# Miniprotein binders against q9bqp7: the designs that were tried, part 39

Target 1, 240 residues: q9bqp7
Amino acid sequence: VPQNWFPIFNPERSDKPNASDPSVPLKIPLQRNVIPSVTRVLQQTMTKQQVFLLERWKQRMILELGEDGFKEYTSNVFLQGKRFHEALESILSPQETLKERDENLLKSGYIESVQHILKDVSGVRALESAVQHETLNYIGLLDCVAEYQGKLCVIDWKTSEKPKPFIQSTFDNPLQVVAYMGAMNHDTNYSFQVQCGLIVVAYKDGSPAHPHFMDAELCSQYWTKWLLRLEEYTEKKKNQ

## First folded at step 4 (miniprotein)

Design Ka7
Fold by ESMFold2-Fast, scan of step 4:
Structure Ka7 (fold): chain B 240 residues (1-240), chain A 82 residues (1-82)
Amino acid sequence: as target 1 above (240 residues)
Amino acid sequence: SKIVVYVIILAPSPEELEEIVKRIEELAREHGGRVVDVEIEGNRAFIVLELPTEELAEKFAEEVRRLLEELGLRVEVLVERE
């Protein structure tokens, strides 16, 4: 129960295309400032269980790989994710908006993993685009806004070493998606309403990606949890 | 539902952690529980325990906190329902 509830959806907006909507996907650049990002809020409000599990995993990995080995492993995981996102942005962007084409990025196992999902994706409206919630005062950089099986979604692309067949296995990913959704729905740089989310977990070996679709009701449930995390972050910041 | 208790202990030496872990194992048995997993890494110990009820888990958690407080050591204890 957050102290000050705010709606995820904007009653003044529609999910239907506007005749004035641009044909090219929006890409608002992320401007660095003191306003907290979604990922910062989530990182600073992890539960004791999450902190315990992360610290235990980190110590185990350091023992196996050494400090330098752990740093290299973490850097490689990050680089793989970054390249996957770059490839998806390239695939989903119109040719005329592409700055550079890298054939190697487009042929990864992760891209093979998501092929069956991509067949159901159309009507791309935003790619690698910044969002800001003016009232709740947080920012984020979302991966993609597009129609998935006919429904407008905030789509978050993930790479994983382990299968994630159930949405509860995606940790804070649902909170991240609804945080972006709520921000976009109240951001003056955007004119449309997003009511659904999609988390896509891709695999390096090309095994079929797992899509975790979130309808409006589920998004509303996770939105309440996100508001609690944001409230916790704000209180911790005041008391530092 | 399964009640799980997570314990993180920070001590000056690994030798102290071994003795403390043993005492925590005994305390768990007194509360009808058991140790599921133990990892000692440097000056930290990570212990996962199962307790039969939430009431016994909370009592166990407070006894663990008290024990470590009396020893002047840092401890974090979390009770979760899985």
Scores: ipSAE 0.008, ipTM 0.289, lowest interface PAE 8.3, mean pLDDT 80

Design Ka8
Fold by ESMFold2-Fast, scan of step 4:
Structure Ka8 (fold): chain B 240 residues (1-240), chain A 82 residues (1-82)
Amino acid sequence: as target 1 above (240 residues)
Amino acid sequence: SKIVVYVIIYAPSPEELEEIVKRIEELAREHGGRVVDVEIEGNRAFIVLELPTEELAEKFAEEVRRLLEELGLRVEVLVERE
């Protein structure tokens, strides 16, 4: 249990879903500032095992592809992920008309991979939207907040070449989801409470995406771990 | 609890690596530990070791860094409680 524990859920907010409040924005742009992002905190506090495994993977890839080939590979993976998120934002936006001839939207294996998940998604409340935890002093850009099978979730879309059938294989993704959840629940720009998370891992070959649903109890467990990572980040910055 | 030490050695030759691994194994034994895994990926060697206590693991890590520095090789040594 972290020394300065703080609750993930806001006791001042209802856990009963209400109709979308028009005063609550679907998208708030992320402003660059000195407050650390969820991604930065997680990157700077990776476990030594995670650092070791990532470095080992990197060297294996460099051996197989060469240094230039590895750079091209990682650039392509990043671009594919970016396009996947852009396509999902377009698909889920209540005001946006799908662009004709969008090759990424219409023909992407990743979009085919998530079709069965998208059929269970409704009641979109936020898309590519900034969140800030004023008390814990961190920010983030979440992918989506919507109802999945009737439950309001922070939804995080991931692309992967390898199957990830277990939540443990998604590493820091649960921490990222609960960090966004805690921030949104305490961000004055939003009025609703989110208690569930969903990590969706999409596959390039179009094979069915793996959904990893996180109920309120699981979110609370990962929240404690996120607070430990945030505390570690704060201590590291204090000593620099 | 188990203490794990991760060692990354940069650009060792195959002949050099064999000798280095033996010396690291000896250092580990002196500190009550053992080598769990050794693998070469690209231009680097990755070694995983287990040590009985954090104090012995940190002392071992310092000795490994000194050994590799003496050999003119770059090394990263990470200590973690599992």
Scores: ipSAE 0.032, ipTM 0.584, lowest interface PAE 4.8, mean pLDDT 83

Design Ka9
Fold by OpenDDE base, second read of step 5:
Parts: C-alpha cells; sequence; structure tokens
Structure Ka9 (fold): chain B 240 residues (1-240), chain A 82 residues (1-82)
C-alpha cells in the first residue's frame, strides 16, 4: 500500500466532460525543471527482472547487428516513433490549423495500422500537452486526450515491430497512462477529468493496431502501482 | 517464498563464461539454491537462480560479487523477492 496515497480522480471535477468540445486541442508546453517526468520515474524504478530482460535483449541485438548496427537500429526505431507521433498530431489537429500535412509523414505502416482506431476517436481535447501533478511532484507529456468510442481517454500511441495483443505485453505503458490521467485530473490547466485510458499499439507492417482500453477500475489498479513506483523513486533520490 | 537472483556476467571470452557459470552453479547449490536458466550471449552470461531464503540469496550475491571481482570481471547481481 502506498504511504502517500493520492486519488487518481478529482472529486471536485465533474465526471462528465463539459459538452463544449473545445474548438482547439490544448497543447501546454513541457518545461524542463527539477520535477521528474513520468518516464524518468518509470525508467529509474524498473524491477530487477525488467532490467535483466532488457539487458539480455540488448546483448542479443548487439550480437546480431553489431554495436554500430544496434545504434543505427535504435536510432531508426526512435525516429519512426517520433514521425508517427508527429503524423498523428497532424491528423488529430483541427483542419483549420493549416500546418501543411507533410504527405510523407502520412505514408507509413504505422499510420495505416491505426486507421481503424482513428475512426473511433473524436472530441480531441489535448495533443502533445504537458501535465503536472503539483502534490505528487511529477510531470509528463501526454500524447492525446480524446473520446474513444464515446469515452474520454488519455490515449498513448506506441509503435511495435512485434504483436502486443495483451495489455500485459505493453510493459509500463499502463502506468504511464494512469500517471498522466492522475496528473491531468489535478492539473489546474485542465478543466475536465478523464476516467479511462487507451494504449494503442501500432505496427510497422500496417497490420491492425491493438487497442488496450483501460476502464476506471483498471486505471485505479494501475494507479496504486504507479504510486508505489513514485515512492520508490523518491526514496532512491533521497539516498543519493 | 523462493528468492530469485539475477546475475549478469561480462567476461573476455565465452569459454571463460562457461567456467564461471559452473562456479556460480556450485555456489548456488552450497547456499541451497539452483540455477533456473542460463543464457550466454557472446561475452555475457545471463543467469537466473532460485534461493530458498532472502538471507541465503544475499549471502550468495555477496559471494558471487566477491568471486567475480577477484577475477576482475564485471558482474551485476540482482536479488528479487517473488
Amino acid sequence: as target 1 above (240 residues)
Amino acid sequence: SKIVVYVIITAPSPEELEEIVKRIEELAREHGGRVVDVEIEGNRAFIVLELPTEELAEKFAEEVRRLLEELGLRVEVLVERE
């Protein structure tokens, strides 16, 4: 049980999103400060098993590709992910924002992969927007807040070369999503609350993406795990 | 509950790793444990062990670190309670 329990949901905010579809999605810039990011917290609090498995994977990849080949591979994966997020931001942004859609960004297997998910996405409220939890002292940059199949979600887009049909296969992504939810729900820059999460795993080959929907109950369960990770991080930092 | 110990060893050669893995296996047995999994990837070995108690796992981990440090090898030992 977390020592410093804090609710994921804000009782002072309405559970119903205000019906006014904001005409423009929020995009609050992330400011680099001494406050740890969600990503940093998760990376620094990986289980020993997770670290072991990751290192084993890395070593195997280096044997197959060589050190330079592995660096190139890692760089390409990062670049593909970045381009995918940029393309999604462009797609989900209101048409009136005349950012010249780089047509080349839209021609990817990952974009093809998520087309069936995008059909169920509406009411975009935030894109690439910073969230801060003032009480718990962490920050993050969320990908998207939108309605998925009529439910307001924090949506996290992921790229994968391997199928991830189960939410358990998404590593710490559920923790990331609920961390963003909890922060957003208590961030004064946002007037609404989210109760659901969505992880979308897009595939390079254009095969249909896997949506992993997280209802309020599942989000609450992962929130407890997130709080434990945050406490672990805080304790580690005190001992440094 | 059984304690899982993860060991990552880096050695100059795969042949040296095989010998070290055998020594670690023997050491695990002396502490009432066993090797569950071994993967050798080039000059690195990834070993998963089970020990019966946290105390034995910590003693084992200390001894592994000492042994490998004396050999001038890089080792990471991670003790995790399941």
Scores: ipSAE 0.391, ipTM 0.827, lowest interface PAE 0.8, mean pLDDT 90
Fold by ESMFold2-Fast, scan of step 4:
Structure Ka9 (fold): chain B 240 residues (1-240), chain A 82 residues (1-82)
Amino acid sequence: as target 1 above (240 residues)
Amino acid sequence: SKIVVYVIITAPSPEELEEIVKRIEELAREHGGRVVDVEIEGNRAFIVLELPTEELAEKFAEEVRRLLEELGLRVEVLVERE
């Protein structure tokens, strides 16, 4: 049980569309701040097992690819992920045209992989948009808020070369989703309530992406785990 | 119940690692623990151990750090807290 518990959902908000909502998706810029980001909190609170397994994986990759080869591999994976997100933002924005160069980088796999998921996505409310939880003191940049099969979701787009058919195989991704959700639900820049999450794992070879839907109950369960990670981060900062 | 300890050793050459791993296994036994898994990946060794209590795990961790310091080698010892 976290010492500083706070609710994920805001009782003063609704998930129903409001007539005053903008006709274009929100895109609040992420501003540099002393307040920690969701990704920083998660990176700084990895378990000892996670740290050990990451170091061992890194060593194995370096032995296979060489130091320069490993750097090139990780840079390429990062760039492909970034271009995938940029392409999805363009596809989902009614006022933005898909850039041909971005699409060309991802033609062989990731964009093809998510086509069947995109057919079920509508009512986009936010894209690449900053969220801040002023009470819990963290910030983040969420990928997308839209309806998936009629449910308003925080949607997180992931790339993977290996299959991820179970939500447990996505590591800290559920924690990222609920952290963004809780922040947005209490951020004055937003007026709506989100109670569901969706992690979409796209594959480089174009095989169908795996959608991991998180209902309100599952989001509440992961929210408790996120609060524990945030508490651990805060405690570590006091001891520095 | 049991405390898991992770040890990462970096040596200038792989040849030194086999003997060091054996010394660490002996040290674990002296503290009532055991080695669960060992992987030698080039010039680095990755060791997973189990110790019976947090106090013994911390004593073991300090002794491992001392051993590697005396040998002039880099070591990371990570103790999983209850």
Scores: ipSAE 0.696, ipTM 0.934, lowest interface PAE 0.6, mean pLDDT 86

Design Kb1
Fold by ESMFold2-Fast, scan of step 4:
Structure Kb1 (fold): chain B 240 residues (1-240), chain A 82 residues (1-82)
Amino acid sequence: as target 1 above (240 residues)
Amino acid sequence: SKIVVEVEIEAPSPEELELIVKFIEWLARLHGGRVVDVRIEGNRARIRLELPTEELAEYFALIVRELLEELGLRVEVRVERE
């Protein structure tokens, strides 16, 4: 799929705020659909090398932890990630009233890790919100759209543990960000334009999170790679 | 100016090294980069690759280090300005 047929940025949209922009962050629910999700597309288009390395990681972890230990470990990683996202949504919601449970979540090492990044985040426009690309027919659930250092970004929050770092999902992070960006820019539920991305890697021990900013040029480069993955997915679906 | 990432792996088998190089090359291409050199010195393998920006090189170094360490490999990943 040529990028000139399906550009990442919408020429009919501005990245400047206007009077029609909502004052409360948007949170459009993701509905179950036959339309593939970004994560589904990426998972179904993994190379043999990626699949092999994922299986080797799984085998090594099972050797270390046992089968039950591996299941517990992966469940805990998933739960920690979910709680981290819930805490960030609570922090970034302008009208949120914190309960004791939320306060306990806000005191995690991951939240400590992102404090210096959060100081540069403002103008939140969407949180845990569904996006759909109308013509390319894919959907996703993005974490956050907000200004980072004055630039409107799709922000993706990631967790990392030391000594046990996060795994295979991180190598597709830039593709996820631009896929969400392109979808939002062409989704009628949204009226603004996003041209930048930000991947924030937070650490369990509270070490300072690493922000990875993606400017418009970099987003365009990854958009081309995303379109190739989407095309590969579509062709595989037709041939089955 | 070229941004170089150097990956050093201790005591990989020949089969492991072949698969690791293929994986790193694939991953580098996704990030607009390429593998420049692969060298074996004693019990250590060094893989050098170029990426278009310092930010991409730092991010690539992070994810490669973490993925290879999860496989139980002893690895060092460094970003160098050449």
Scores: ipSAE 0.000, ipTM 0.298, lowest interface PAE 11.8, mean pLDDT 78

Design Kb10
Fold by ESMFold2-Fast, scan of step 4:
Parts: structure tokens; sequence; C-alpha cells
Structure Kb10 (fold): chain B 240 residues (1-240), chain A 82 residues (1-82)
């Protein structure tokens, strides 16, 4: 159990929409400050086993692709993810202009992969929006908050290239989702409560995306693990 | 009935194998699983893990196989209903 426990859910908030809620999805810009991001905390507190496997994976990829090939591969994975997120933001925003104009086969593969998930997504409340936990002192940029099959979720979109997945995102996806959830639930820029998470893994070849749904109980379990990672980060930083 | 994932691994070194076994155990426990049996002899290991559901066991088997094959290891992963 973490020494400095804090609740993930805010008892003063509801997941039901209010008449005062914005008609368009929120997009709070990420503010510059010295407060660590969720991704930085997770990267700085990887387990010994995670670090070992990541280094072995890198060595194998470099052996297979060469130094330049490995750099090109990792750069392409990053760019594909960024483009996929940009496409989803456009699709889920009111104007839908990207959906009508996108002729890129690479983006079409990932977009085709996620179509069956998108059919179950509605009531979008936030897109590419900054969250900050003022009490626990961390920030993040979440992908999406929307209803999935009737439940309000923090939704995280991931891309995967079979058979060679990007190993770094495999280990900490649930922690990332609950960290954003806890921050949003206690961020004064937001008025609603999120209690569920959804990790969607989309595939480059257009194979159906895999949805990993996290109910409130599961989110609470991962929240405890996130608090431990945040404590580890804080302790390591004190010793620098 | 029990749903068990059996992982058989051959690694280049015993030390490398030890870290891989620890990772597999950690990943299973993270998802509500438990370790049934672990046998390590030199560069070879056999790990048996119980997972809460068949769907989770199939996912676990797939990700473990994919990650270890990407590392260039000889691996066999199977899901068994007992």
Amino acid sequence: as target 1 above (240 residues)
Amino acid sequence: SKIVVEVEIEAPSPEELEEIVKFIEWLARLHGGRVVDVRIEGNRARIRLELPTEELAEWFAEIVRELLEELGLRVEVRVERE
C-alpha cells in the first residue's frame, strides 16, 4: 500500500451530463511547468525486469535492422501513432473533415482497424486535453474522454505493428489511463467524474482493434500501483 | 476448472533466463494470475501460471510468445483447461 494514499474518484462529482457542460469537447492546452508528466514518471520507475527486456529488445532490433534501420523504425512508429491520434481527434470532433478527405493507406489501415470501436463511442467530452493533479503534483495529456458502450471512459488509442509490437507501451498502459483519470477527477478545469478506462490497440494491417475495458474496480487496483510508481519517482528525485 | 498457461523457454544464458522468468511471473500477477510451478535447469525453464479467465490466458500466451520470439529466444506457449 502507498504511504501517501489519495482517492482516484472524487465524491463531489457525477458521471452524468449537466446542462452547464460545454456542447463541444474540452481541449485544455498543456501548460509548461516543472511538474512531471505521467510518461516521465513511468519511464523513470521501470522495474529491473522491464529495463532488462527493453534493452534485449533494442539489441535484437538493432541486430536485425542495423543502427540506421532501428532509428527509422522507431521514428516511424512514433509518427504513425501521432498521425493516428490526429486522425481520431478530427473524426471525433464535430466537423468530421478528416473522415471525408483521408486517402492515406497507412492511416486508413489503423482507421479501418478501429471502426467497430468507434461505432460504440459517443458523448465525447474531452479530446487531446491536459490534466493536472495539483495535490499529487503530476500532469498529463489524455487522448479522449467519451462514453464507450454507455460508460464514461478515459480512452487511450494505441497502434501496433504485428509481429513486432513497440514493447515500451505494453507494460504501463493501464497505469497511464488511471493516472489521467485520477488527475481529471481532481482537476478544476473539469466538472465530471470518470470511473472507467479503455485501451484500444489498433493494427496497421486493418485487423480489428482489441479493446481492453477497465471497470471501476480494476481502475482502483491500478491506481494503487500508479501511486506506488509516483512515490518511487518522488523518492528518486530527492536523492538527485 | 483451472486455466493454465505453460511457457517453455531456452535462453542463451542462465542469468538472462532468470530475468525473463521474473518478468513472466510479474506480468501474470499484474493481471490477477498466480504461479503454479517454475522449473529452471541451466538455460531452460518451464513455467506454469494460472490465469482468471480463458480470454486473459489466451491474451497472455500471445503477448509472451511474441515478446520472447522478438528477443530471439526459443519458446513454446500453450493454454490448457484442467
Scores: ipSAE 0.012, ipTM 0.394, lowest interface PAE 8.9, mean pLDDT 79

Design Kb11
Fold by ESMFold2-Fast, scan of step 4:
Structure Kb11 (fold): chain B 240 residues (1-240), chain A 82 residues (1-82)
Amino acid sequence: as target 1 above (240 residues)
Amino acid sequence: SKIVVEVEIEAPSPEELELIVKFIEWLARLHGGRVVDVRIEGNRARIRLELPTEELAEYFAEAVRILLEELGLRVEVRVERE
């Protein structure tokens, strides 16, 4: 168990809508800060086994594609993911105006892959919004907070190319989701409580996306593991 | 009943196999699972893991299969109720 345990849920908050809630989804910009991001903490605390697998994957890709080809491949994966997130933000927010490139992506496999999930998403409360845990001192940029099948969730959208998934995004997805959840639940910019998570893996070929729902109990279990990673990060920073 | 994922893998060396086995164990524990059994013979291992839900077990099995195959490893992954 972590030495400095802190609860994921905030007893002062409710998951029910109230009159102080904004009528439009929140989009708080991520500000430059010395405070570490969720992704930075996770990247800096990978196990030796994670590092080994990532390096082995990189070497195989470099052998197949060459050094420049590998850089182009990873750049393209990142760009496709970014465009997918931009398209989803546009779809889920009435305030957004669809751009021509977003419309082209809406005809792509990724958006086709996720259509059946989107039918179950409503009541959007935050999109591409910054969160900060004021006590534990970390920040993040979450994708979406909305109701999925009637339950308020932190939703994280992932893209995957079959058979070559981006190995880095597979390892710590649940920890990323609960880290955002815990931060939002204790961030004064938000008034509501999130107790569930959803990871959606969308596929380039349009095959149906895989939804991975995390109930409150499962989120609590992942939260404990996130706290351990945060402590490891803090300890490494002190010992430099 | 238990929901078990069985992973059978072959790696180029016993040293690499050990790292891969430990990764799979770590990943299962991350998802609330536990190690039921591990059997290693030379460059081959059979790992049995219990996951908390059938949905998680199916996701875990697919992720492990795709990951290890992409790394050029021979792998078989099965999900079963015991």
Scores: ipSAE 0.085, ipTM 0.574, lowest interface PAE 5.7, mean pLDDT 81

Design Kb12
Fold by ESMFold2-Fast, scan of step 4:
Structure Kb12 (fold): chain B 240 residues (1-240), chain A 82 residues (1-82)
Amino acid sequence: as target 1 above (240 residues)
Amino acid sequence: SKIVVEVEIEAPSPEELELIVKFIEWLAEYHGGRVVDVRIEGNRARIRLELPTEELAEYFAEIVRELLEELGLRVEVRVERE
């Protein structure tokens, strides 16, 4: 259990819509900062076992594709992910006109993959927006905060070459989602409470995306694991 | 009754096997499970893990099988109701 526990949810906040809530989704820019990001904390606190598996995966990919092929593959995965996020931001923004939408982005297999999920998404509150946990001293850039099937969620959009049948196949992604959630719930730039998470894994071939919903209890369980990773990161930095 | 996932795996070396075993143990505990038994002989291991529900045990077994096979390792994963 973490030595310095902090709550994920803010008792002074509500997830219910308020007439005074902004009608425009928030998009707070990420500022350059010495404060560590969620992704940096997770990357710097991988276990020996996680590092071994990642290295073995890289070696297998290089064996199959060659060094240049592997570099091209990773570059293409990054570019496709970026375009997917740009397309989703465009689709979910109520202020965007048809002239601002790239027809090619809207025709991707990834966008086709998430159509059934998007039908259940409404009430967008934030898109590509920065969060900071002032007390725990970390930052992040979340993809989306919106209602999914009537519940306000931090939504994280992922692209994948392979099917991922449930949340456990994305073991560090749940930590990323709850880290963003805890930061947003305690960030003065936001006024609402998020208690649920959603990881959406989209597929290049257009096959139906897999939604991995995280209720409040599950988020609390992963939050404890995130606090342990953050504690490990902090201790490693003190010893350098 | 207990729901147990049994993993049998062969790695190229005892050192790699130890890391893989520890990863499987960590993943099971991360999802609310626990280690029942671990037997290691050279570069082969048999790991028995108890998971909270049959559904979770089946999904866990699928993840472990898929991941380790993708990495080119020889693995056999079974879900048993004891």
Scores: ipSAE 0.013, ipTM 0.451, lowest interface PAE 7.0, mean pLDDT 80

Design Kb13
Fold by ESMFold2-Fast, scan of step 4:
Structure Kb13 (fold): chain B 240 residues (1-240), chain A 82 residues (1-82)
Amino acid sequence: as target 1 above (240 residues)
Amino acid sequence: SKIVVEVEIEAPSPEELELIVKFIEWLADEHGGRVVDVRIEGNRARIRLELPTEELAEYFAEIVRELLEELGLRVEVRVERE
């Protein structure tokens, strides 16, 4: 059990919609400061094994693509992921009017890949929105909070190159989801409770995306592991 | 019924294999799973893991397979109901 255990779910909140909930999805901007982000905590608490495998992957890619080719590849992966998230935010936003630029973004293979998932998504409550856990002192930027097949979820959109995963975005996905969930459930800017997670892996070639659903019990299990990572981060910072 | 992921790996050296096995143990723990059996013989390992759901087992299997194959390792990953 973590030394500084804290509950993921807030007993004062409900997952049921109420009349005070806004009709427009929330989009609170992320303001970075000395408070660590979820990504920072996870990056700084990587195991020696994880660091070794990441470095070995980089060397293999550099051997295959060259130094410049690897740099171009990683930049392109980043840009594609950014565009995918922008397109999804546009699709799930209540605004109806799309510009030519937005229409071009909507034609990607990644968007084709998620179409069957989007059919089951409704009741969007937050998009590209900042969360902060005031008690545990961390921040994050979540992709989406919406109902998936009738259940309110923190939804995390991932892009995948079938043979060559961008390693950093592969390992800690369940921990990111529950970290955002726990923060949102205790963030005064939000009034509802989320108890489920969904990781959606979209493919560049348009093949059907894979949804990975996390129920409340599973989220609680991952939350314990997130708390251990956060504890490790805090202890490392104290010893500096 | 328990959902099991079986991973078989060949590595260039016993030292690298040990590190990879520890990584898989860590990765399983991060995904709500646990290692239930590990057999290492020379440069080859067979690891059996239990995952809480079939969806997570398949996600975990995909991650492990893709990651280790990109590192140039021989790996076989299977999801089984037992």
Scores: ipSAE 0.013, ipTM 0.418, lowest interface PAE 7.5, mean pLDDT 79

Design Kb14
Fold by ESMFold2-Fast, scan of step 4:
Structure Kb14 (fold): chain B 240 residues (1-240), chain A 82 residues (1-82)
Amino acid sequence: as target 1 above (240 residues)
Amino acid sequence: SKIVVEVEIEAPSPEELELIVKLIEFLARLHGGRVVDVRIEGNRARIRLELPTEELAEYFAEIVRELLEELGLRVEVRVERE
C-alpha cells in the first residue's frame, strides 16, 4: 500500500491551534465490531524472528520459574501494566478523583519512574480513547494524546521489570503508535492533527523512565511499515 | 443462566498451545470460574469457561485478551450469556 495514497497526516487538517478544541480530554468508547484492531493486525503478522524470540523467551522462563511460576509471573506483569495505565489516566484526567481508591496506585514504582516525564506533559487532548481509520478500516484504543515538551504527541505507556524485562522491546511499539496517529488524523471524532509520537518505558523499581520520541519524519517511516503489515493481514484473511 | 467466556487462540506449536490452554484454565479458576469445554485442532484451541457473574466474566475476558496480546499471540475473546 503506497504511502502517498494513504498518508499518515491529513492534508485537510492544520497543526495550528483550533479555537473549537475542547478543554476536557476526549474519551471515545471502543465499539465491538468486525473491523480489526491494531494489536490484532500486528499479532497476526509477526515476523518469523519475533515468533522465534518469543518462543525462546517462554522456554527460558518456564525452565527458570516452573510452569506455575511462569503463569504467576505473566499474570503479575499484566496486572502491574493495567494498574499503571489506570493510575496515569486518573492523574492526567481533571474529572477523576485521586482519593482513597488511588492511594496505592499513586505510590507504585512505575508512577515514581514517570514523574520526570509527567512534568513535561501538558495540554491533554485524549485519554484511553478509541480511534478508527475511516478509509483503511482499522480501530485502536490509544493511551494518551498530549503535548510533550511543547509537541503534540500520541503517547504510549509501557512497563518494564528489571532485571528480567518482558520482551516488549522486540514487539512493534513504534508501529502501534503511528497506527493510532494515522487513525486519529482521519477520524471524524477528532479535529486536530498529531505529527509526533512518544513511547515511555517505566520501571518497576522506580528508576527514571526512558522516553523514546518520534518526530514527524520517523513517524512517516514507521507508517509505511504499518501499511505493509495491514496489507499482509488483509491478504491473509482473503486466503483463509 | 450461564455466563460463558469463549477464548479462541492460535499458537506456533502444539506444545506452546498446551501451555497457553493451561494458563487460561488457571486464570479462570483463580477468578472462581470453571472449564466448560476445550476443543483443540492442530495449533488452534477453543476454550469455553463459565464465570460466576457477568461483571467478573467481562473483567476476565480483558485479562486474557491483554495477557495473550502481550505474548504476541492470535486471540479472540468474547462473553456470552447462555
Scores: ipSAE 0.000, ipTM 0.106, lowest interface PAE 16.5, mean pLDDT 78

Design Kb15
Fold by ESMFold2-Fast, scan of step 4:
Structure Kb15 (fold): chain B 240 residues (1-240), chain A 82 residues (1-82)
Amino acid sequence: as target 1 above (240 residues)
Amino acid sequence: SKIVVEVEIEAPSPEELELIVKWIELLARLHGGRVVDVRIEGNRARIRLELPTEELAEYFAEIVRELLEELGLRVEVRVERE
């Protein structure tokens, strides 16, 4: 399959909002099936360099924390990330989505870290919403689609716990963003087109989050790399 | 004038160093950057990478520094405006 025949942007879609677009942010539930997720594809196609660094990081963490301590650490990282995303969904949704929530969710260092970014976010179109690329057959769950400084973006919220960053999340963030973008642009559940991405890295200590804005040209460049990873995944699955 | 990140690293072996250098190059490219120069002598490497914005260069430098320090490697990372 020629990768250049599958564009990230859909020529049948407008950059401008359609009159039929809903005024409430979309939240389409993820339906698990045999179709691979973006995360699965990326995890199964890591380079030798990525695998080496992940293995070395795990060895060092286990040496420092012990087996049980390492499990507790990784569980805490994922739990904090989940709570951060839940808090952001609540903050950005015009409707209260969390009926009973921990008061501390809105007071975390991660939320403080991201305050200055949130001031520039408006026009939310989707939150914690499932995407599927109908032709390329992959699925994903994106964090947010909203305008950042006036530009419609797929926004991916990341947490970083200094001095021990969670290594697995650092390599493929741009690929993850464009994979979601391409899927949404070709998913019949959505009618708009997104051409930009934003990766926001929030810090546990409340230090100002780092925004990484990706324009249309940069997104197109990463899309080509995502298609290569998807192709590699498909080939590996055939050969098992 | 351009924004360059310079990474100096020392690894326990040349084989390990090669893998680390390739990872740094891959990470830079994933962030819209490019490799300017790579010099390797035994267990030491000096890598120069151009990133599209100062914000990205600072973020990239933090990731590289923190990760490699966590792995117990000797590393020096600098962001330079050239």
Scores: ipSAE 0.005, ipTM 0.328, lowest interface PAE 10.2, mean pLDDT 79

